# Designs tried in a protein design chat: VH-VL binders against Ribosome-recycling factor (frr). Part 23

Target 1, 187 residues: Ribosome-recycling factor (frr), of Petrotoga mobilis (a9bjd6)
Amino acid sequence: MAKRSSYAKEAEEKMKKTLEHFEDELKKVRTGRPTTAIFEDIKVDYYGMPTPINQVATLSVGEERTVVITPWDKKMLEPIEKAINSSNFGFHAINDGNVVRVSFPNPTIEERRKLVKAIKEMLEETKVALRNIRRDDIKKVKEIKNEGSISEDEAKKFEEEIQEILKENEDEAEKIFQRKEKEIMES
Key: E = the ipSAE of ESMFold2; O = the ipSAE of OpenDDE; V2 = 0.75 times the mean of E and O plus 0.25 times the DockQ between their complexes.

## First folded at step 11 (VH-VL; framework fv_pozelimab)

Design x5 (from w1 with light chain A50Y; at its last look DockQ between E and O 0.42; V2 from the best seeds 0.00; counts 0 for: pae E 5.1 > 2)
Fold by OpenDDE, look of step 11:
Structure x5 (fold): chain C 187 residues (1-187), chain A 121 residues (1-121), chain B 107 residues (1-107)
Amino acid sequence: as target 1 above (187 residues)
Amino acid sequence: QVQLQESGPGLVKPSETLSLTCTVSGGSIRKYYWTWIRQPPGKGLEWIGYIYYTGDTDYNPSLKSRATISVDTSKNQFSLKLSSVTAADTAVYYCAKEGYDWRSGTSFDYWGQGTLVTVSS
Amino acid sequence: AIQMTQSPSSLSASVGDRVTITCRASQDIRNYLGWYQQKPGKAPKLLIYYASSLQSGVPSRFAGRGSGTDFTLTISSLQPEDFATYYCLQDYKYPYTFGQGTKVEIK
């Protein structure tokens, strides 16, 4: 494969970051399996400062479809419990005096279908983001061409490269989605 | 922000087909599931059915034999057809977006203003 | 279809009153219940989703509680703009079904 232009590589990098974000967000989507990822966005009051739970405690997957949160300071047990129970994520946290346990009920088929619909929305949003990157970077190529910094032939080549990169990343996004869908439906 | 607008005839004769279109703006029709809901005058709300841009649809069993929902991605629109209408089909018809939150469930977060369809001879 | 029984059908209240509306599902719908407010001539407006999640922009005086089959909407202090008809909706299983509605009127 011919070495891609610097402009195409820039687009590729942006698109890869977009996919990484997509994949990271999908990790937070609950399945039949407990996950610690869903707690990454929950903050607790740590001596007057909103702080992510993972910065004040260790999270691990426990037995019986639970996540166990072990605070570094026992004073954080109640704040963590309260934060999770008030998060409206549908999880129930219990403070046993040593750790906070969060139960992950097994999703019904109806719930699984809803989750799939949710990640479909996320997929489409990701595709839009990828296309926007293409649009912006192609626009940049055209601008540089008009400034005389690159030839017409070079500009066409760069645009084609960006288009190819888009296709590759769209395909990858679809694959990521399909894997998650399977996980949701079969876990 | 997503905006929805219903359009179609406000009067339909009995036994004819009611036809409505919902125009979506401020967002791609491919991103969400889209729904039709109706409300007879002075009565409650009834879910009619939904559609996704791939053509995936489902209907209320009470209307399944008569209702057809379709989507036109090129126009950013989805439509409802209800055949063999009677006076019982007189209602305000709403189109709505079904939103999904992977953390906290589902809801209809955006609605059209609704359009009254009267079935009368 | 899942039946949603909403109560009361209507109630009269004054500004500042605490108002409670209940909704019962014929089967377990987990937390997949929404509350909607509808004013005359307007489309329903989402207030609460997933039983207790407050929609963005909705005043904190609105609160949803419950799980399984029994749910409640509470307005802690009724305001003039809160006089409307309220509906619960189960979105757990198709077909989605609404409660019959509760009209909150001025006393």
Scores: ipSAE 0.741, ipTM 0.919, lowest interface PAE 0.6, mean pLDDT 94
Fold by ESMFold2, look of step 11:
Structure x5 (fold): chain C 187 residues (1-187), chain A 121 residues (1-121), chain B 107 residues (1-107)
Amino acid sequence: as target 1 above (187 residues)
Amino acid sequence: QVQLQESGPGLVKPSETLSLTCTVSGGSIRKYYWTWIRQPPGKGLEWIGYIYYTGDTDYNPSLKSRATISVDTSKNQFSLKLSSVTAADTAVYYCAKEGYDWRSGTSFDYWGQGTLVTVSS
Amino acid sequence: AIQMTQSPSSLSASVGDRVTITCRASQDIRNYLGWYQQKPGKAPKLLIYYASSLQSGVPSRFAGRGSGTDFTLTISSLQPEDFATYYCLQDYKYPYTFGQGTKVEIK
């Protein structure tokens, strides 16, 4: 095969989805750094219709570790405040009559170290999942060889491809971890 | 279900090195943070230190000059060495696992049975 | 190091009594406090973590409260199996430190 066999492509897709899951779980580990992206998943009642906040307000990063939400219509202040306070964020939204402010926590150095410990554990779980994918897909290649559908030389090549894909994804997982660790310690 | 078991000599001579091993079963040592805690007979509990499988450690300052915690990933074990022991080091020694909840940090949810180490006076 | 002071050091109680044990930290430890039960000759058993969260398999008669420097463990209706020594632990900052213990004895 010119680049990667269909057997290696199956492993590659599963491993990429595993990394996507890891990245998604890391987003739940809050750094305390103000960001508007967290609010993208929140909808408010806009005249009876659930509407994303960014369609009824401007979101910006404000002073003192806040996100400032400025609705185009001041009547939306209370619905936005309620939507944020009803979410699973654990933040406190404050409505001052002009904007809704959401304060981000400023964890202590000890709390940051606990967060790093947690993401180290998430990284190791991810590596186990990647290795399980390699094991399962190498098993499939050996079954196909034993059935006579591919030669021993072809099977060896496909196994080498799967090993290469594992290494690439383990390295990427480590890079993802290191970026998050730095963000946690420096935010 | 993670299980921990302490092993090592129950009697140590003064000035020598106390050496204990904790064997982890029902889970991988390459997960979680692993801790040693001790309790002198009839007294309270004292945290000694922890290790992560990558080699990260930290110790109670009262023991830091004498204590070494290490890990052997191939045997799924971690160990405590305490040098220059005295009668004050006589205690039940426990190994323990830190919990996983990122907010709670360290909750020792699984403990070994403990092993008494006596430093002869 | 953060000192953890338990009170009382011992108490006598009857089955069915409400028992309250306090733990005071020498500095703010937020919610990073655990409660452990230890029976003679046994390893400690985790009851409460993060000040107020009940560990799996622990009866609901155990409740933790507090934040910052002042914490309590309450046993709402003491059972025969609850006669033991109880320890608090701060796991906020190294070195992690235990309180001195509170022995709950039969009256």
Scores: ipSAE 0.135, ipTM 0.657, lowest interface PAE 5.1, mean pLDDT 87
ESMFold2 (binder alone), look of step 11: mean pLDDT 92; pTM 0.941

Design x6 (from w1 with heavy chain S107Y; at its last look DockQ between E and O 0.51; V2 from the best seeds 0.00; counts 0 for: pae E 2.8 > 2)
Fold by ESMFold2, look of step 11:
Structure x6 (fold): chain C 187 residues (1-187), chain A 121 residues (1-121), chain B 107 residues (1-107)
Amino acid sequence: as target 1 above (187 residues)
Amino acid sequence: QVQLQESGPGLVKPSETLSLTCTVSGGSIRKYYWTWIRQPPGKGLEWIGYIYYTGDTDYNPSLKSRATISVDTSKNQFSLKLSSVTAADTAVYYCAKEGYDWRSGTYFDYWGQGTLVTVSS
Amino acid sequence: AIQMTQSPSSLSASVGDRVTITCRASQDIRNYLGWYQQKPGKAPKLLIYAASSLQSGVPSRFAGRGSGTDFTLTISSLQPEDFATYYCLQDYKYPYTFGQGTKVEIK
């Protein structure tokens, strides 16, 4: 719409923020160059204390799309392996008795399909959030109509505007999803 | 928190169609992949197939010619039909939610209580 | 289909013992291996996913290890409530397939 009510503007702003959040979450689904930085926020149990991996190990970029984690104390090999594998990062960490190696392989076809399942879940959550915004803003319009501040005809117009904004943002959410799906399947 | 409940007849005659429904509560059927799994009495588990609400579905090749999984989003339910049953299809049937985090793999974190279906006479 | 072979088929152990169950896949399944516990008359319960990730609410005495084709579930100090049958599941590729199960009996 070229011109919208204050209630439609509020719905539009909230829905745009919801889409921006969706896009931000999708950025976490990546196949970039191996880097040690991604592990700096992972903590491992060190004598009962959650401790950053870089404070108990040396991290380096190795061959074959790997990061090599060399603990100063070999007893930390298993805790580090577990911390990485349990972190929901989707990395393949292997403990060889001397170091923990983390592979950053290109996803297989099966793994790409699993990534698409994950972003399908994110899309559906985004759609729920968009519909909740519509519900809340339609409720506000009905309250103001019941208070007598706007006519029945004005309330109906505002509700129609909010419905159109929802449709626009659901369509945009779908387009954002499809672009990411294509990136995943073709990366 | 998602909850699943199987329902359907506990006794089915040979050559007839087994029909089960899973009712989902505490969550939207649109968010997840949904699965049927069965277990013959005293034996192991067999994955039957899955469905996503958009129609994405696949089946264990051992059952593919006889199995149909469907979803009814308006009732928040999904269903299994297994045609031409024999005594070998006697099992406890479970419905389950497939979870997936892109970094942690696939898992079945919520299961129905299971329903025994006996194929007899 | 990917075949999953568990061993042993059953075992008997005392409270406090360390118990290890193995699962072998007929092909490389990376880390897409889950462990499930099933008590008589109940649905299976997820313990471990992604080979080594502990499900929320599962006691830390349960640990999973392995990748590729060879996997283990270890119970570091067996408790009376750990009496159950344990199944591995590959969830790498459809059809998903379970091991045949390992029954753990407590003396």
Scores: ipSAE 0.449, ipTM 0.761, lowest interface PAE 2.8, mean pLDDT 87
Fold by OpenDDE, look of step 11:
Structure x6 (fold): chain C 187 residues (1-187), chain A 121 residues (1-121), chain B 107 residues (1-107)
Amino acid sequence: as target 1 above (187 residues)
Amino acid sequence: QVQLQESGPGLVKPSETLSLTCTVSGGSIRKYYWTWIRQPPGKGLEWIGYIYYTGDTDYNPSLKSRATISVDTSKNQFSLKLSSVTAADTAVYYCAKEGYDWRSGTYFDYWGQGTLVTVSS
Amino acid sequence: AIQMTQSPSSLSASVGDRVTITCRASQDIRNYLGWYQQKPGKAPKLLIYAASSLQSGVPSRFAGRGSGTDFTLTISSLQPEDFATYYCLQDYKYPYTFGQGTKVEIK
């Protein structure tokens, strides 16, 4: 394969970051399996400072469809419990005096279908973001061409490369989505 | 921000087909599920059905035999057809966006202003 | 279809009052319940989704609670702009179904 231009590589890097973000967000989407990722956005009051739970405690997947949160300071047990129960994520946290346990109920088929709809929206948003990157980077190529920094032939080549990269990343986004959909429906 | 606008005839004769179109602006029709909801004068709300840009649809069983929802991605529109209308179909018809929170649920966060359709001879 | 029953059908209240509206589902709908406000001649407006999540831009005096079959909407201190009809909506299972509505009127 011919070495891609620096402009195309820049676009590729941006698109890869977009996919990484997409994948990271999908990790937070609940399935039939407990996950610690969903707690990344929950903050607790740590001596007057809102602090992410993962910065004040260790999170692990426990038995019986639970996540176990072990605070580094036991004083954080109650704040963590309260934060999770007030988060409206639909999970129930229990403080047993040593750790906070969060139960993950098995989603119904109706709930699974709704989750799939939600990630469909996320997929489409990701595709839009990818296309926007393409648009912006192609525009940049055209501008550089007009400035005389690259030839017409080079500009065309770079644009084609960016288009190919878009296709690759769109396909990858679809694959990521399909894997998650399967996980949601079968877990 | 997403905006929705219903359009179509405000008067339909009995036994004819009611036809409405919802025009979506400020967002891609491919991104969301889209729904029709109606409200008879002085009464409550009734969910009619939904559509996704792939053609995936479902309907309220009370209207399934008469309702058809379609989508036109090229025009950023989706439509409702209701056949064999009677006076009972007189209502304000709303189109709405069905939103999803991956954490906890679904909601209709954007609505059209609604359009009154009167069934009368 | 899942039946949604609101109580009361109507109520009269004064500015500053605490108002509570209830909605009961004919079956377990988990937390898949929304609350909507509708003013005359306008489309419904989303207030609460997922039983207790406040929609962006909605005043904090609105609060939703409940899960399973019993749900409540509370307005902690009724304001003049809150006089309207309120609807609950279950979005757990198709067909989606609304409560019959609760009209909040000025006393």
Scores: ipSAE 0.698, ipTM 0.896, lowest interface PAE 0.7, mean pLDDT 93
ESMFold2 (binder alone), look of step 11: mean pLDDT 92; pTM 0.935

## First folded at step 12 (VH-VL; framework fv_pozelimab)

Design y1 (from x1 with heavy chain S107Y; at its last look DockQ between E and O 0.68; V2 from the best seeds 0.00; counts 0 for: pae E 5.2 > 2)
Fold by ESMFold2, look of step 12:
Order: sequence, then C-alpha cells, then structure tokens
Structure y1 (fold): chain C 187 residues (1-187), chain A 121 residues (1-121), chain B 107 residues (1-107)
Amino acid sequence: as target 1 above (187 residues)
Amino acid sequence: QVQLQESGPGLVKPSETLSLTCTVSGGSIRKYYWTWIRQPPGKGLEWIGYIYYTGDTDYNPSLKSRATISVDTSKNQFSLKLSSVTAADTAVYYCAKERYDWRSGTYFDYWGQGTLVTVSS
Amino acid sequence: AIQMTQSPSSLSASVGDRVTITCRASQDIRNYLGWYQQKPGKAPKLLIYAASSLQSGVPSRFAGRGSGTDFTLTISSLQPEDFATYYCLQDYKYPYTFGQGTKVEIK
C-alpha cells in the first residue's frame, strides 16, 4: 500500500537481514532436541585439510536423542569423534566402529538458564547492529539535505521513517528472543 | 581490551559499610554479567555475587543479607556494598567479567587488579 | 552449595616434572569447571575453562580433564614460572564455588 522512501527501504532491507542473521544464529543454540545443523560449523582433518563433517559423512537424526554420523571412510570415525568431543564439551560422541553417535542429553535447569544468558548477549549484539544501520542512514539523509537535494521538511520525514523502522525491528528482535527463550526453557 | 579497576576506601571500621566501585573500560557494561569475588589474605577465593546491567542479580547465600551490588550504566561502573562488616571481611576484593558460551561453559576472563580492604578498629 | 575439594593442598616438584592436581565436586557439575592460576600479589588468571578447553595465550603444557565430579589439571613439564597457587572453580550453579587451592612449590 504505502511506498516508503528509498532511504527508509534501504534501512528496512538492511535491518531485516540483520534479524534473519540473528534468527539463523539462534537455530544453532542447543536445546534438548537433536539436530544436524549444529555440525555445519565443525571441521575435521581430512588428509591435512580442515573439511566440514558433512563432506566426509552422512548425518541423520537417530533414535533416543541422537545424531548418527556415517563417514564415507571408516578411518574417519576416530577423527570425527575427537572433533565433536573437542568442539562442544556438552556433547557425548561415541564411535561404535561403524558410525559416530552424538547424544543430546536433556539440558538441566541450570544449563537452560545459561543458554538464555547466551541468547541475551546475541540479542544485544543484534540491537547494536540495528542502531548502527539507523545512524548510518540518518547521516546519509542529513548530507543530502545539506547538499540541497532535499528540503529540511523532507529530511525530517525520512529520518522519522528510519526511526520508526528501527523501533519495528527492535520489537521484532525482542519477539524472536522471547520465542527462543521459551523453546529453551520448555523443551 | 576490557579492563576493570576497583576503587574505594582501604580501611573500614567494624559494623560500618564497605563500599567499592568497579570501573569498566575498553568495553560496554551492557553486555556481560559482572561479578565481585574476594580473597582474605593468605586464604582462598569466595564468590560474592553478580549483576547484569538490567538489574538482575544474585548473591552468595552466606553474604546475601549484607551484600548489595548495583550498576550505573551511564558511568560504565558497578558497585558492591557490604554492611555490618567485621574483621572476617578483611580481604582483597576483585571485580570480574563473566562470560558464558553455550558450547564451552562459563568463565571469568578478565579481572581487576584487586583492592585490599582492611576492617579494623 | 556445591563443595569443591582440591588435592593435594600443596606439593613440591622439580622443573620438568609432570604435576597433577585433583578437584572433586560434591555433585555432578558436568563440564562446568575452570582452573585458575594465582601468583602472589596478583589477580587469578584463567588457564582452563569447560574442564578441558585451553584459554588463549596459555602454554600447551597445561591440560584439564574430567567431567561429572572428578577433574584434574596436569602440567606436563613444570617450568619455573609455574610456581603459584591453583584453584578450581565450579561455574555450574550459583553460588559459584572455588576449591581451597593447591600451592605448587618448585624444589
């Protein structure tokens, strides 16, 4: 319906990507449910090269809160086991000679509280990123006003639009945080 | 990068209130949990309590009735008050930064240099 | 509160020796265990976090092991600068608690 100024749309696009990044990072935060996504950041030594696990093995969700890692080459069982046990000390990886099984034990209430602390930090980082976008885009609007390309009234309107977009995105960041917090505390 | 510095009186009389301030530089107080820890001379370390910049706090039960931790975000500082002190409260007082990583746990990565507070008549 | 018991309370060793310090928790603390080194007149320095993760800038001769209730800090080849008191810390549950310390004296 309403068409925002080009400056407001630029700010909105950058802030939406910032929220997408925040939400994507939250998916990696451990809960009591098994997932293969957390292993995307783990690399193993494969013939002298750091190589993502998913390029040397098949990952699947198994029974009893496990992820099952089946390497193409059984010689990789021990390196994979070591990499997982070293990269996250809360995981219990067991090599049975055919596959590596990673247990996802239920977090204790103390562990859940610590996870909430971690996502609070991520939320604050996200808010700083959002505010930096506003600062940069307001600076651009002021420079265009000073050059005479837009009127003082137009500049004020654009600055108000950018401020409203910041508020909308800060509110959305808070909602994203609250949804993850609930998932952590109740999963 | 982050630096912490304790300040406050080095001598406090029995039954009075010990008051210390920790100044944080090289980083924002709005991001981490901030902690007080003490060590009597020649003795071990005792965790006192923490604060988050929004006011969330908790204390060692042994000190909870006497300890208050507060934060001033505008000055990038947090403070400890310990009331009704005795000679047993003589210690080096440290402020520290707590960090939690969900994969690797909790740790105190930055400490102040410590300030000795002596409680004597 | 979770009680942390270190042993020994002190030890003497020669340069080059392998030294092991033990820390026992009164209940399961998973891997929420840190090791700190303190030299006289100085603040404690973090060596190991999460039971076995080496802090940046700490020499590789320091190693932590354990989970649950029993933990060790090992110095694989003791150096003269390792004369200090070592503390374990459980950071699993408030109130966080330290072991009583282990003083390492170089013979």
Scores: ipSAE 0.375, ipTM 0.729, lowest interface PAE 3.3, mean pLDDT 87
Fold by OpenDDE, look of step 13:
Structure y1 (fold): chain C 187 residues (1-187), chain A 121 residues (1-121), chain B 107 residues (1-107)
Amino acid sequence: as target 1 above (187 residues)
Amino acid sequence: QVQLQESGPGLVKPSETLSLTCTVSGGSIRKYYWTWIRQPPGKGLEWIGYIYYTGDTDYNPSLKSRATISVDTSKNQFSLKLSSVTAADTAVYYCAKERYDWRSGTYFDYWGQGTLVTVSS
Amino acid sequence: AIQMTQSPSSLSASVGDRVTITCRASQDIRNYLGWYQQKPGKAPKLLIYAASSLQSGVPSRFAGRGSGTDFTLTISSLQPEDFATYYCLQDYKYPYTFGQGTKVEIK
């Protein structure tokens, strides 16, 4: 495989980061499986400051389809319980005086279908981001060409490389989506 | 911001086909689900159906036999056809954007201004 | 189809009054309920989604509560611009269905 240009490699790195972000966000999406990732965006009032739960407590997957949240300060038990129960994520949190236990009931088929539609939107947003990277990086190549730093033939080659990289990453995005869809529908 | 605009004839004869188009601006039609909703004069709202850019559609069972929703990605438009219309189909027809978010759920955040379609001989 | 029963059909109130509208679903719809405001000649406007989440730009005097089958929209202090018709919408299952509407009129 011909060594890709430095410009193409830069585009590839940006696109990979975009996909990583997409995958990370998908981890937060509720499925039938308990996960601590879903709580990453929930904030609690920590002495007057909105603070993510994972910065005030330890989260772990427990038994019987639960997540166990162990606050570092017991005073945070009630705030954590309230924050989760008010999050509209469909979880039920119970404070037992030592930890907060969050139950993960199986989503209904209707809920699963809605989640799939949600991640479809996320997929499209990711694709748009990838295309924007392509656009910007191709523009950069053209600018450098116009400055005389690279030849027309080189510019064309670099543009083609960036296009190929886009296709690869779009395909990967689709695969990531399909895996998550399957997880949502079958978990 | 996304903007929606309904267009089509305001008058349709009984037994004919009602045809409306929604033009989307300020955003790609590929990103969201798109919906038709109608409201008879002085009455409540009725969900008609939705479409995704891939052609995925669903309809209200009450209208399924007569309703067809289509999408044209090249024109950034989606359309509604309702066959065999009667006076009962007289309504303001709205197109809307349906948002799906795993955090916030589902809702219609953008609407067209609506277009009145009267069924009369 | 899921039936949404909204009550009352109409009510008269004064500026500053507390107004409560209820919506009942024929089956459990979890928190998949929205509230919309509609003024004459205008499209519905989203107020509340996911039963209790306030849409951006909507005044805090609007509040949604409930889960399962019973839901409420409360306007804590009615303002002149709040006279309108309100609709609940279930988006749990297709077909989506609206309540009959509640017209809030000036007393």
Scores: ipSAE 0.714, ipTM 0.902, lowest interface PAE 0.6, mean pLDDT 94
ESMFold2 (binder alone), look of step 12: mean pLDDT 92; pTM 0.934
OpenDDE, look of step 12: ipSAE 0.680; ipTM 0.888
ESMFold2, look of step 13: ipSAE 0.221; ipTM 0.690
ESMFold2 (binder alone), look of step 13: mean pLDDT 92; pTM 0.934

Design y2 (from y1 with light chain G34A; at its last look DockQ between E and O 0.83; V2 from the best seeds 0.00; counts 0 for: pae E 4.4 > 2)
Fold by ESMFold2, look of step 12:
Structure y2 (fold): chain C 187 residues (1-187), chain A 121 residues (1-121), chain B 107 residues (1-107)
Amino acid sequence: as target 1 above (187 residues)
Amino acid sequence: QVQLQESGPGLVKPSETLSLTCTVSGGSIRKYYWTWIRQPPGKGLEWIGYIYYTGDTDYNPSLKSRATISVDTSKNQFSLKLSSVTAADTAVYYCAKERYDWRSGTYFDYWGQGTLVTVSS
Amino acid sequence: AIQMTQSPSSLSASVGDRVTITCRASQDIRNYLAWYQQKPGKAPKLLIYAASSLQSGVPSRFAGRGSGTDFTLTISSLQPEDFATYYCLQDYKYPYTFGQGTKVEIK
């Protein structure tokens, strides 16, 4: 809503990027619905080079809580199967000679509770990152004040703006968390 | 690099309250789940309960009526109180950091060195 | 509560031996099983989580296997520093419960 100082705008942009990262990481956390996003960080040996699976295959959501991975080169079936089964993600991959089918059991209530605990930790990591941005930008405001470029009153106003932006972004982080928590528990 | 250190009295009289504090350094208490575990001398390990910094707790049903875990975020500490102790509560008490990995579940990756609490008349 | 039963309760082995410790859960715990090593006078140290995942800094001679109710810890070539008591832990459902321990003695 209100126009903010250049110092506050920089802080706001950094904090919004931090929230975007948080949202992107939450997409990788499984729910009651399978997605292809959980494979974004898995790499396969492609002729000696670690390569993301989506660069050597088409990924789609199949039936019965599966993701179907169709490699463009069928020689990649075994490397893809191996990479997925070797991951610590708890995936189970089956290679049928044409595609790799990946499944894992629908999360139990206990597993959903663990997932919620994990995203609580991710939320707190995000809040730490937001607070570090505030700390760094308040430090810059104090340095400019000490150099005489702004008055004490101006510095106080800029610090108050930065604190307001932090609160807004912490509140948004909480809302993002609550939406994901609901999705985990209710899907 | 999280470090945990237990502190508190090593001797407690029967029927009184055992009180221990775990001091966390090298990390924020607001980030993880924090747990108490005990081990009677020469015996196995028993999970007591956990706390999250917001106050979320749960306890081993065998101890739930007597155990209280609390957190002091300003001191980066969490504590255990166990009331109405008997000789059966004599044990080495450990505090531990519980890690939740959304891909693989849970584990305790860091432990304090433990403190022996003896319940004796 | 989920009961965890370890076998054997104690064993003696020589350096270089392959040692296998088993752990059985009273109900299905998927892969939510961890293995801890405890040396006398020390706190337990995490070796394996998620049944088979090796914790950072743990030698590759340690391997975990199993899912559901039956799990094993194998030390492929026992070293002198592996003298310790080993515990399994189910971390599937509160209250988390440990096996009773397996004491491994060298020679």
Scores: ipSAE 0.297, ipTM 0.708, lowest interface PAE 4.4, mean pLDDT 87
Fold by OpenDDE, look of step 12:
Structure y2 (fold): chain C 187 residues (1-187), chain A 121 residues (1-121), chain B 107 residues (1-107)
Amino acid sequence: as target 1 above (187 residues)
Amino acid sequence: QVQLQESGPGLVKPSETLSLTCTVSGGSIRKYYWTWIRQPPGKGLEWIGYIYYTGDTDYNPSLKSRATISVDTSKNQFSLKLSSVTAADTAVYYCAKERYDWRSGTYFDYWGQGTLVTVSS
Amino acid sequence: AIQMTQSPSSLSASVGDRVTITCRASQDIRNYLAWYQQKPGKAPKLLIYAASSLQSGVPSRFAGRGSGTDFTLTISSLQPEDFATYYCLQDYKYPYTFGQGTKVEIK
């Protein structure tokens, strides 16, 4: 395999970050398995400042399909409980005076199907992001060519490389999606 | 902001096929599920079906034998065909975007203004 | 199909009144219920989703409650612009189904 140009490598790095983000977001999507990732975007009022739960508490997977949230300050127990119960995630949080326990009900087949719809949307958004990277980086290549910094042949080569990288990352995005879909439907 | 606009004949003869198109602007048709909903004059709402850009569709069983929803990604449009129409198919037809977020659930966040289709001889 | 039954079909109320509309599902739909407002000649407007989540821009006088089979929409203090027809929608299972509607009229 021919060594890719620096321009192509830059595109590849950006696209890989995009996929990483996609995968991280998918981890937040609930399945039949409890996860702490789902709480990453939930904020609580911490002395007047909206603060992510994971910055005010320790989260761990507990027994019986639960997540246990242990606040560093016990005054945060109630705010955490309320924040989760108001999140519409379908979880039930209980404050036992020491920790907040969140129950993860097993999703129905209908709910699982809906989750698949959600991740399909996420997949499409990711693909759009990848294509935007391609667009921008190809534009850069063209600009450099026009400046006389690279030849026409070099520019074509670099564009082709970027296109190839896009294809690879789109395929990878699809694989990530399929894996998550399977997890949602079978977990 | 996504905008939807229904278009098609406002009058259809009995036994003919009703044909409507929804034009989507302000967003890609590839991202969301797209839905048809109808409302007979003075009556409630009926979900007809949905389509995804891949061609994935589902229909209300009450209309499944007669309804066909299609998508044209090149035109950023999706369409409804309803065959063998009768007076009972007279309604305002809406196209809508079905939004689903795993955090917030599902709902129709954007609607067309609706288009009246009258079935009459 | 899941049947959604609204009650009442119509009601008369005055400005400032508390109004409550009920929607009952023929089976457990969890919290997959939305409330829409429709005015004459207009498309339905989303008010509440996920049974109790207020759509952005919707006044706080609107509130949705319930889960499972029984749901309620409450307008704490009816305003002149609230006279309309309201529909519940279950989006738990296809086909999606609406309630028959509740017309809120001026007394």
Scores: ipSAE 0.687, ipTM 0.886, lowest interface PAE 0.7, mean pLDDT 94
ESMFold2 (binder alone), look of step 12: mean pLDDT 92; pTM 0.929

